VH-VL binders against Isomaltosyltransferase (ctsY). Designs and how they scored, part 36

Target 1, 124 residues: Isomaltosyltransferase (ctsY), of Sporosarcina globispora (Bacillus globisporus) (q8rqv0r968to1091)
Amino acid sequence: VEYEAEFGVQSGVSTNTNHAGYTGTGFVDGFETLGDNVAFDVSVKAAGTYTMKVRYSSGAGNGSRAIYVNNTKVTDLALPQTTSWDTWGTATFSVSLSTGLNTVKVSYDGTSSLGINFDNIAIV
Short names: E, the ipSAE of ESMFold2; O, the ipSAE of ESMFold2 at other seeds; V2, 0.75 times the mean of E and O plus 0.25 times the DockQ between their complexes.

## First folded at step 24 (VH-VL; framework fv_becotatug)

Design z3 (from y5 with heavy chain Q56R, light chain R93K; at its last look DockQ between E and O 0.97; V2 from the best seeds 0.77)
Fold by ESMFold2, look of step 24:
Structure z3 (fold): chain C 124 residues (1-124), chain A 120 residues (1-120), chain B 107 residues (1-107)
Amino acid sequence: as target 1 above (124 residues)
Amino acid sequence: QVQLQESGPGLVKPSETLSLTCTVSGFSITSYYVHWVRQAPGKGLEWLGVIWTSGRTDYNTPFTSRLTISVDTSKNQFSLKLSSVTAADTAVYYCARQWYGYSYGPFDYWGQGTLVTVSS
Amino acid sequence: EIVLTQSPDFQSVTPKEKVTITCRASQSIGSDLHWYQQKPDQSPKLLIKRASQSISGIPSRFSGSGSGTDFTLTINSLEAEDAATYYCHQSYKRPLTFGQGTKLEIK
């Protein structure tokens, strides 16, 4: 199931369309201040380990973003440099989710680096 | 305090290469992107290119064959070289830091600029 | 290439009056439009970012508005120190481009 960044709950960030190849109606940029984030309500039928995929662009270098689940930080996700700002990559990691509703946040916090363009997440 | 300062020869002969250095302090060159912008006397601003934190560069199309932007991370210095100059390259040259958080963005800090005159 | 056209090119203004400068983009650029002030023999100074967002240390008499193709910089009560050239700048797509400038002089 895919969750478009531009339809998440945005805090301190914005939707932009200035780089082609995004899914949906745009992507999120503007992670400029600590705490800036996009949040998603993710529902699963069973507690367990899921694969989270983050689609992004990091044209300046190797970036990173913090991932929170239910207000607990679960990883600093590496977002390796993409060929350019006009190309997109996918970063994956394993995430533990509780039965029912989970709040998943992609956040710029004190361990994060660089501006990146954030397109969507997928939970599989 | 964030500072950028351009330096280099003020006079360059036609057909030669102009070479400028931008020395920076007060910010991490691994976190911010530096651009070069020029302004011909009495004219507007023209973007030349950017060097990303990885060292990759993007140049304004007319300059692709003549322009080299580079960085020396040990010296906190960015360099600009423009080959085969003509009188049309006479300008004040600026280095500028991009506002954090975007692919492209506004320039929050500028150097003082250095005038380069191309004349025989 | 995205062309930014400013209006007017030049304006002679009286202190304390409201001044409006416009910038029109040749295609939609969302909110990726910024304003700079440049005084003689000085570097440009960022006044407004992303169409309307304020910059710390810039007097509140400066404000910006607009989105898409039509943008405005407003100086609500002009002061003598505001005599300068003003530029708009788009960061939506490379090549990054600037407007041709608007020169303000005090009557």
Scores: ipSAE 0.702, ipTM 0.909, lowest interface PAE 1.4, mean pLDDT 93
Fold by ESMFold2 at other seeds, look of step 24:
Structure z3 (fold): chain C 124 residues (1-124), chain A 120 residues (1-120), chain B 107 residues (1-107)
Amino acid sequence: as target 1 above (124 residues)
Amino acid sequence: QVQLQESGPGLVKPSETLSLTCTVSGFSITSYYVHWVRQAPGKGLEWLGVIWTSGRTDYNTPFTSRLTISVDTSKNQFSLKLSSVTAADTAVYYCARQWYGYSYGPFDYWGQGTLVTVSS
Amino acid sequence: EIVLTQSPDFQSVTPKEKVTITCRASQSIGSDLHWYQQKPDQSPKLLIKRASQSISGIPSRFSGSGSGTDFTLTINSLEAEDAATYYCHQSYKRPLTFGQGTKLEIK
């Protein structure tokens, strides 16, 4: 199931369309201040380990974003440099989710680096 | 305090290479992107290019074959080289820092600029 | 290349007057339009980012509006120190481009 960044709950960030190849109606940029994030309500039928895929662009260099589940930081996800700001990559990691509703955040915090363009997440 | 300071020779002969440096302080050169912009006397502003934190560069199309932008992280210095100059390259040259968090953005801090005259 | 066309090129202005400067983009650029002030022999200074967002340390008399192709910088009550050249700038796509400038002088 895919969750478009522009339809998540945005805090301190904004939707933009100035780079082609995004899914949905746009992507999120403007991670300029600590705590800027996009949050998603992710519901699963069973507690367990899921694969999370983050689709992004990082045209300036190797970026990173903090991933939170239910207000607990679970990783600093590496977002390797993409060829340009107009090309997209996918970063993948395993995430533990509880039965029912989970709040998943892609956040810029004190260990995060660079601006990036954030397109969507997928939980599989 | 964020500072950018351009320096280099004020006079360059036609067909030679214009070489400038931009010395920066007060911000992380691994996080911010520095652009070069020029302004011919009495004219508007012209974007030349950007160097990304990875060292990759994007140049304005007319300058693709003549322009080299680079960085020396040990010295907090960015460099601009423009080869095969003509009188049309006479301008004030600025380095400028891009606002954080975007692919492209506005320039929040500028150097004071340095005038380069191309003349025999 | 995205061309930015400012209007007017030049305007004589009176202190305390409301002054508007327009910038028109040759294609839609969303909100990726910024405004700078440049005084003689000085580098540009960022006034407004992303069409309408304020910049810390810039007087509140400066405001911006617009989206897409049509943008306006407004000086609500002009002060003598506001005599300068004003530029719009787009960061929507490379090459980054500037408007031709609008020079304001005190009458």
Scores: ipSAE 0.713, ipTM 0.904, lowest interface PAE 1.2, mean pLDDT 94
ESMFold2 (binder alone), look of step 24: mean pLDDT 93; pTM 0.953

Design z4 (from y5 with light chain D32E; at its last fold request DockQ between E and O 0.97; V2 from the best seeds 0.82)
Fold by ESMFold2 at other seeds, fold request of step 25:
Structure z4 (fold): chain C 124 residues (1-124), chain A 120 residues (1-120), chain B 107 residues (1-107)
Amino acid sequence: as target 1 above (124 residues)
Amino acid sequence: QVQLQESGPGLVKPSETLSLTCTVSGFSITSYYVHWVRQAPGKGLEWLGVIWTSGQTDYNTPFTSRLTISVDTSKNQFSLKLSSVTAADTAVYYCARQWYGYSYGPFDYWGQGTLVTVSS
Amino acid sequence: EIVLTQSPDFQSVTPKEKVTITCRASQSIGSELHWYQQKPDQSPKLLIKRASQSISGIPSRFSGSGSGTDFTLTINSLEAEDAATYYCHQSYRRPLTFGQGTKLEIK
């Protein structure tokens, strides 16, 4: 199940289309300031450990973003440099989710680095 | 606070290599990207290229065979080398910092600029 | 490459006048257009970013508008110190490009 970043709840960020290869109608950029984020409502049938995939581009170097579940920080996710701003990578990690609705945020916080282009998340 | 300063020879002979340094202070070179821009006397602005924090570069197309941009992180210095220069390369050369948070963006701080004249 | 065409190339202006400068892109660039002021023998100074976003320390008489291909810089109630050359700049796609400039001189 994929959740497009441009259809998430955007705080301090915006949708852009100036690099090809995104899914959906665009991607999110503009992580300029602490607290800038995209939030998603993720519903699962059973509590447990899921695989979260983050599709991104980080053309300048190794970036990172904080991941929050239900307003609790769960990791600082590494986003290794992509070949260019015109290529996309996928970062994968394990996440614990509760039965039913979970709020998942991809956020720029005090431990985050660089601008990145954020395309989507997938929960499997 | 934030400062960028270009330096290098003001006069370069045709067919030689133009070599400039941009010394920066007041910001992290591991977080911000520095671009080079030039302006021929009485003319407009021309983007030359950028060096990313990884050391990878993107150059404006007509310069790809002649331009080298590099960084010395221990000295907070960026360098520009332009080979095989002609009189058409006479310009004021600027280094400029990109606004944070984007792949490409506007330039919020510029160096003073340094005039390089290409003449016999 | 994306060509930015400014209009006019030159304008003679008087203090307190409203001044409008336009920038037209050869293709849609969303809102990734920026405006700079350059006074003689000085470096460019960022005035407006992303079409219409203000910059701290820039007088409120400067404003920007537009999206897509047509963009405008407006100086409401011109001051004598605003005599300068103005450039638009796109960061939508490399190579980054600038308009040819608009020179404002005091009448």
Scores: ipSAE 0.770, ipTM 0.921, lowest interface PAE 1.0, mean pLDDT 94
Fold by ESMFold2, fold request of step 25:
Structure z4 (fold): chain C 124 residues (1-124), chain A 120 residues (1-120), chain B 107 residues (1-107)
Amino acid sequence: as target 1 above (124 residues)
Amino acid sequence: QVQLQESGPGLVKPSETLSLTCTVSGFSITSYYVHWVRQAPGKGLEWLGVIWTSGQTDYNTPFTSRLTISVDTSKNQFSLKLSSVTAADTAVYYCARQWYGYSYGPFDYWGQGTLVTVSS
Amino acid sequence: EIVLTQSPDFQSVTPKEKVTITCRASQSIGSELHWYQQKPDQSPKLLIKRASQSISGIPSRFSGSGSGTDFTLTINSLEAEDAATYYCHQSYRRPLTFGQGTKLEIK
């Protein structure tokens, strides 16, 4: 199940289209201030471990974003440099989710680095 | 306090290489991108290029074969070299910091600029 | 390459008047249009980012508007120190480009 960043709940960020190859209608950029984030309501039928995939572009260098589940930080996800701002990568990690509704947030925290372009997440 | 300061020779002879340094302080060169911009006397602004935190560069097309932008992280210094100069390269040269959080963005801090004259 | 065309090239104005400077892009650039002020013998100074967003330390008389291809910088009540050249700048795609400038002088 894919969740487009531009349709998540955006805080301090905005939707842009100035780089091709995004899914949906755009991507999110503008992670310029601590706490800037995109949040998603993710429902699962069973508690367990899921694979989360983050589609992104990081043309300037190795970036990172903090991932929160239900207001608890679960990782600082590495976002290795992409070939350019016009190419996209996927970062993958395992996440534990509770039965029913989970709030998943991709956030720029004090441990995060660089601006990045954020396209979508997938939970599998 | 964010500061950028250009320095280098004010006079360069035709066909030689223009070489400038931009010394920065008050911000992390691993987080912000520095651009070079020039302005011929009495003329508008022309973007030359950017160096990303990885050391990779993007140059404006007319300059691709003549321009080298680099960084010395131990000295907080960026460098610009422009080879095979002509009178058309006479300009004030600026280094500038890009606003954080975007692929490309506006320039929030500029150096004071340094005039380079290309003349016999 | 995205060409930015400013209007007017030059304007002579008196203090307290409202001044409007326009910038037209050769293709849509969303809101990735920025405005700078440059006084004689000085470096450019960022006034407005992303079409309409204010910059800390810039007087509130400066405002910006527009999106897509048509953008406006407004000085709501001109002060004498606003005599300068004004540039628009796009960061939508490389190469980054500037408008040709609008010189504003005190009448």
Scores: ipSAE 0.768, ipTM 0.917, lowest interface PAE 0.9, mean pLDDT 94
ESMFold2, look of step 24: ipSAE 0.716; ipTM 0.906
ESMFold2 (binder alone), look of step 24: mean pLDDT 92; pTM 0.950
ESMFold2 at other seeds, look of step 24: ipSAE 0.729; ipTM 0.913
ESMFold2, fold request of step 25: ipSAE 0.762, 0.559; ipTM 0.916, 0.875
ESMFold2 (binder alone), fold request of step 25: mean pLDDT 92, 92, 92; pTM 0.950, 0.951, 0.950
ESMFold2 at other seeds, fold request of step 25: ipSAE 0.768, 0.746; ipTM 0.921, 0.916

Design z5 (from y5 with light chain G30S; at its last read DockQ between E and O 1.00; V2 from the best seeds 0.85)
Fold by ESMFold2, fold request of step 25:
Formats: C-alpha cells, sequence, structure tokens
Structure z5 (fold): chain C 124 residues (1-124), chain A 120 residues (1-120), chain B 107 residues (1-107)
C-alpha cells in the first residue's frame, strides 16, 4: 500500500510540483528546521516485520531522514544522492509494526541531512 | 555570522578566462548551496549557476559551454571561471547562499559583489 | 525559461503612502517567488520568500501576496530609506530568473 507524502499529516514542510515524475498530486519539500515531518496512519492486519520503501529525490548529495514508528525512532534512513533533482530513488528498510494502527513518521532530526523531495512511502 | 566575499581580478582581456573566488564563513558548505549571479552595470540580475554539496553543478543555458563552478572545501572557497569573455561579460559578480530545505530556493545571504570589466 | 515581468519599471513615490509592485510569471510557479531590495552600490537583500513569508529583521511594512502567476509586493507606509530597486525571483525551475526590476524613488 502506498501513502502519498502530500496527503500525510504535514508539520513544518511544504508541497511542490516543480520536478516531474512524482506520484499523486505532488511531493513534499521544505524540511527546513528540526522536527519538520510527515506522518502517516498505517494499518496492518498482523504484527510483524514489513518492508518500507521511501521514494525520494536528493539531487544535492546524500541525504537522510529519521523514521519513527509509534513515536519511537527506528532508524536514520540513508537517502543516497539521485542523478539529479529531476530523478527519483527508492530507499528500503525493514520495519516492525503492531497489529492495527501504526503512526509512521518521516522526520528531519538532528541526525538528518540536506533538503530532499519526498514523494511517498510503501509498506509491503 | 554568515559571510560571503568575492575576489579576483577586476580587469580581464577579451577571449581570456574570468576567474573569481568566493570565500565563505559562518555556515556549513556541506549543507548549503552557493549560487553565482551577475549584474551588468545599470542592468538587472542574471543567474549563472549553482554547485551542489556533492560537487555537481547546474548552469544557466547560455553559459553551459563557458562556465565552470567549483569548490575547495579545505579553504571554504567557491570558484567561478568563465572562458572566452567579451565586453558583454562586464558585470558585478555575486556569490549567494540558498535558503535551506529546498531543491531551489531564495538567496538569504549575498557577497558584496566584485566588478569585472572586460576590455583590451 | 520562466519570464518574470514587473510593473511598473519606475515609480516616484511620496513618504507614508502605500506602494505596490507586481510580478507576473509566464507560467505557474506555485509560491516559489521571492522579493529582493537593492540599494545603490549594494548587494540584493531578501525581503519576502515564497510569495508571502516574512524574513527575520525585515520591517513589517513589507508584505507579499499571490500565487501561480500573479504576485505583489506591498510597502504599507513608505519610508525614505525604501528608495531602491526591487526584484522578483523565481526558484520553481532552472534556470532561475529575475524580474527586470522596479526602481522606487522618493519625490
Amino acid sequence: as target 1 above (124 residues)
Amino acid sequence: QVQLQESGPGLVKPSETLSLTCTVSGFSITSYYVHWVRQAPGKGLEWLGVIWTSGQTDYNTPFTSRLTISVDTSKNQFSLKLSSVTAADTAVYYCARQWYGYSYGPFDYWGQGTLVTVSS
Amino acid sequence: EIVLTQSPDFQSVTPKEKVTITCRASQSISSDLHWYQQKPDQSPKLLIKRASQSISGIPSRFSGSGSGTDFTLTINSLEAEDAATYYCHQSYRRPLTFGQGTKLEIK
């Protein structure tokens, strides 16, 4: 299931369309200050390990974002540089989710780096 | 205290290469992007290009064959080289820092600018 | 290339009056338009970012509005030190472009 970043609960970020190839109606940019984030309500039928895919663009260099599940930080996800700001990459990691509703947050923390364009997440 | 300062020769002969440096302080050159902008005397502002933290560059189309922007991280210095100059390249040259968090954004700090005159 | 057209090119203004400067983009740029002030022999100074967002240290008499293609900078009680040239600037797509400038002079 895919969750578009621009339809998540946004805090401190913005939405833009100035680079082609996004899904949905746009993407999120404007991770300017610590704590800026996008949050998603992710429901799963069974507790377990899932694969999270983050679709992003990082044209200036190697970026990173903190991932939270249910208000606990689970990783600092590397977002390797894309060929340009007009190309998109996918970063993948394993995440443990509880049965039912989980809050998943992609956040700019003190360990995060660079501005990036955030398109969507997928939970598989 | 964020500071940018351009420097280089004020006079360049036609057909030669214009070479400038921008020395920066008060911010991380691994986090912020520096752009070059010029302004011909009595005229408006013209964007030249940007160097990303990776060292990759984007140039304004008319300059792609003549312009090189680079960085020396050990000196906190950005460089601009513009080859095959003509009188049309006479301008005040600025370096400027982009506002954090976007692919492209506004320029929150500018250097003082340096006038380069192209003449024989 | 996105062309930014400012109006007017020049305006002679009286202190304390409200002044408006417009910038029209040749295509939609969302809110990725910024305003700068440039006084004689000085570097440009950022006044407003992303159409309407204020900048710390800029007097509150400066405000911005608009989105898409039509943008306005407003000075809501002109002061003598506001005599300058004003530029709009888009960061929506490369190449980044500036408007041609609007020169304000005090009567």
Scores: ipSAE 0.810, ipTM 0.928, lowest interface PAE 0.8, mean pLDDT 94
Fold by ESMFold2 at other seeds, fold request of step 25:
Structure z5 (fold): chain C 124 residues (1-124), chain A 120 residues (1-120), chain B 107 residues (1-107)
Amino acid sequence: as target 1 above (124 residues)
Amino acid sequence: QVQLQESGPGLVKPSETLSLTCTVSGFSITSYYVHWVRQAPGKGLEWLGVIWTSGQTDYNTPFTSRLTISVDTSKNQFSLKLSSVTAADTAVYYCARQWYGYSYGPFDYWGQGTLVTVSS
Amino acid sequence: EIVLTQSPDFQSVTPKEKVTITCRASQSISSDLHWYQQKPDQSPKLLIKRASQSISGIPSRFSGSGSGTDFTLTINSLEAEDAATYYCHQSYRRPLTFGQGTKLEIK
């Protein structure tokens, strides 16, 4: 299941279309300040460990974003530099999800670095 | 307090290399991107290029063969070199910091600018 | 590359009046348009970012609007110190480009 970033619940961020190759209608940029984030309601039928994938661009360098599940930080996801701002990469992480709805949040917090373009997130 | 300051020779002979430095303070050079922009006397602004925090660069197309932008992190200095200059390269040269959080964005802080004249 | 065309090139203005300056992009640039003021012998100063977003320390008489291809900078109740050249700037796509400038003079 694939969740487009521009259709997530956005806080403090923006959307843009200025780099080709995004899915859907655009991507999220504008992680300017601490706490800026995009959140998704992710539903699973069974509790367990899931692999999730973030599609992103990080043309300036090695970026990172904090991942929260149900308001608990689960990791700092590394977002290695992409070849350019016009290319897209993927990064994966493992997360424990509870049966039913889980809120998964991609956030710029005190351990995060750089601006990045965030296209989508998916259960792999 | 964010500050950028350009320096370098004000006069460069045709066919030589224009070389400028931009000394910065008050912000992290590992987080912000520095651009170079020039302005011919009495004319508008022309973007030259950017250096990303990784050290990679993007140049405006007409300059790709002549322009080198670099950084010395130990000195908080960015450098611009423009080879094979002509009178058309006479301009005020600025370094500028990009607003955080975007691939490209506006420039929130600029240096004072330094005039470089290309003349025999 | 994206061409930004400003209108007018020059305008003589009376203090206290409302002034509008337009910037038209040769293709859609979403909201990635920014406005700068440049006074003689000074560096450009950012006035408005992303079409309409305010900048701390900039007088509230400056505002911006528009999206896509048509953008406007508005100066409500012009002050004498607003005599300057104004530039629009797009950051939507490299190469980054500027408008040709609009010079405001006091009558």
Scores: ipSAE 0.826, ipTM 0.933, lowest interface PAE 0.7, mean pLDDT 94
ESMFold2, look of step 24: ipSAE 0.757; ipTM 0.919
ESMFold2 (binder alone), look of step 24: mean pLDDT 92; pTM 0.949
ESMFold2 at other seeds, look of step 24: ipSAE 0.711; ipTM 0.903
ESMFold2, fold request of step 25: ipSAE 0.775, 0.810; ipTM 0.921, 0.929
ESMFold2 (binder alone), fold request of step 25: mean pLDDT 92, 92, 92; pTM 0.950, 0.948, 0.949
ESMFold2 at other seeds, fold request of step 25: ipSAE 0.788, 0.807; ipTM 0.924, 0.926
ESMFold2, last read: ipSAE 0.799, 0.772, 0.789; ipTM 0.925, 0.920, 0.921
ESMFold2 (binder alone), last read: mean pLDDT 91, 92, 92; pTM 0.945, 0.950, 0.949
ESMFold2 at other seeds, last read: ipSAE 0.799, 0.776, 0.774; ipTM 0.927, 0.915, 0.921

Design z6 (from y5 with heavy chain S54T; at its last look DockQ between E and O 0.99; V2 from the best seeds 0.77)
Fold by ESMFold2 at other seeds, look of step 24:
Structure z6 (fold): chain C 124 residues (1-124), chain A 120 residues (1-120), chain B 107 residues (1-107)
Amino acid sequence: as target 1 above (124 residues)
Amino acid sequence: QVQLQESGPGLVKPSETLSLTCTVSGFSITSYYVHWVRQAPGKGLEWLGVIWTTGQTDYNTPFTSRLTISVDTSKNQFSLKLSSVTAADTAVYYCARQWYGYSYGPFDYWGQGTLVTVSS
Amino acid sequence: EIVLTQSPDFQSVTPKEKVTITCRASQSIGSDLHWYQQKPDQSPKLLIKRASQSISGIPSRFSGSGSGTDFTLTINSLEAEDAATYYCHQSYRRPLTFGQGTKLEIK
C-alpha cells in the first residue's frame, strides 16, 4: 500500500511539482526547520515486522530523515544522493507496527540532513 | 554571522579566463548551496550556476562549456572560472547562498559583488 | 526557460503612497517566486520568499501575494529609503530566472 506524501498530514512542509517523475499529484519539499514532517495513518491487521519503502530525491547530497512510529523514533533512514533532483531513489527498512492504527512520520529532526524531495511511502 | 565576499581581478583581457573567489563564513558549506549570479552594467540578473555540497555542479546552459565552479573546503572558498571571455562577460559577479531545505530556492545572503571588465 | 515579466518597468512615487509591482510567469511556478530589493550600488536583498512569506528584518510594509503565474509585491506606505530596483525571481526550475526589474524613484 502506497501513501502519497502530498496527501499525508504536512507540518512545516508543502507540496511541490517542480521535478518530474513523482507519483500522484506531487511530492513534498521544504524540510527547512527541525520538526518538519509528513505523517500517515497506517493500519495493519497484525502486529509484526513490515517493509517500509521511502521514495525520495536528494540531488544535492546524501540526506537522511528520522522515521517515527507512534511518536517513537525507530531509525535515521539514509537517503543516498540521487543522480539529480529529477531522479528518484527508494530507501528501504524494516519497521515494527502494532495491530490497528499506527502513526508513521517522516521527519526532519536533529540527526537529519539536507533538504530532500519526498514522494511517498509504501508498507509491505 | 553569514557573510559572502567576492574577490578577484577587476580587468580581464578578451579570450582569457575570468577567475573569482567567494570567501564565506557563518554557515556550514556542507549544508548550504552557493550560486553565482552576474549583472551586466545597467542590466538585470543572470544565474550562472550552483555547486552542491558534494562538489557536483549545475550550470546555466549557455555557460556549460566555459564555466567551472568549485570549492576549497579548507579555505571556505568557492571559485568561479569563466574561460574565453568577451566584452559580453563584463558584469558585476555575485556569489549567493540558497535558502535551506529546497532543491532550488531564493538567495538569502549575497556577497557585495565584484565588477569584472573585459577589455583589450 | 521561464520568463518573468514585471510591470511597471519604472514608477516615480511619492512617500506614503501604496506601490504595487506585478510579476507574471510564462508558465505556472506554484509559489516558487521571490522578491528582491536592489538599492544603487548594492547587492540584491531578499524581501519576500515563496510568493508571500516574510523575511526576518524586512519592514512589514513589504508584502507579497499570488501563485501560479501572477504575483504582486506591495509596498504599503512607501518610504524614501525604498527607492530601488525590485526583481522577481523563480526557483521552480533551472535555469533560475529573474524579472527585468522595476525601478522606483522618489519624485
Scores: ipSAE 0.689, ipTM 0.903, lowest interface PAE 1.3, mean pLDDT 93
Fold by ESMFold2, look of step 24:
Structure z6 (fold): chain C 124 residues (1-124), chain A 120 residues (1-120), chain B 107 residues (1-107)
Amino acid sequence: as target 1 above (124 residues)
Amino acid sequence: QVQLQESGPGLVKPSETLSLTCTVSGFSITSYYVHWVRQAPGKGLEWLGVIWTTGQTDYNTPFTSRLTISVDTSKNQFSLKLSSVTAADTAVYYCARQWYGYSYGPFDYWGQGTLVTVSS
Amino acid sequence: EIVLTQSPDFQSVTPKEKVTITCRASQSIGSDLHWYQQKPDQSPKLLIKRASQSISGIPSRFSGSGSGTDFTLTINSLEAEDAATYYCHQSYRRPLTFGQGTKLEIK
């Protein structure tokens, strides 16, 4: 299931369309200040380990974002440099989710680096 | 304090290569992107290109064959080389830092600029 | 290439007046438009970012508005020190481009 970044709850960030290849109606940029994030309500039928895929662009260098589940940081996700700002990469990691509703955040915090363009997440 | 300072020869002969250095301080060159912009006397601003934190560059189309932007991280210095210059390349040359957090953005800090005159 | 067209090219202004400068983009650029002030023999100074966002240390009399293709810089109650050339700048797509400038001079 895909969750478009531009339809998440945006804090300190904004939707942009200035690079081709995004899904949906845009992507999120403007991760410039600590605590800037996009949050999603992710509902799963069973507690367990899921694969989370983050689709992003990082044309200037190797970026990173903190991932939170239910307000607990679960990883600092590496977002390796993409070939350009007009190409998109996918970073993948395993995430533990509880039955029912989970709040998942992609956040710029004190361990995060660089501006990146954030397109969507997928939970599989 | 964030500072950028351009330096280099103020006079360059036609057909030669102009070569400028931008020395920076007060910010991490692994986190911020430096652009070069020029302004012909009495004219507006023209973007030349940007160097990303990995050393990769994007150039304005008219300059792709003549422009080289590079960085020496050991000296906190960015360099601009423009080959085969003509009188049309006479301008004040600026280096500028891009606002953090975006693919492209505004320039929050500028150097003082250095005039390069192309003349016989 | 995205062309930015400013209006007017030149304006003679009186202190205390409200002054507006417009910038029109040749295609939609969202909010990726910025404004600079350049005084003679000085480098440009960022006044407004992303159409309407203020910059720390810039007097509150400077404000920006607009999105898409039509943008405005407003100087509320002009001061003599505001005599300068003003440029809009888009960062939506490369090549980054600037408007041709608007020169304000004191009457």
Scores: ipSAE 0.698, ipTM 0.905, lowest interface PAE 1.3, mean pLDDT 93
ESMFold2 (binder alone), look of step 24: mean pLDDT 92; pTM 0.948

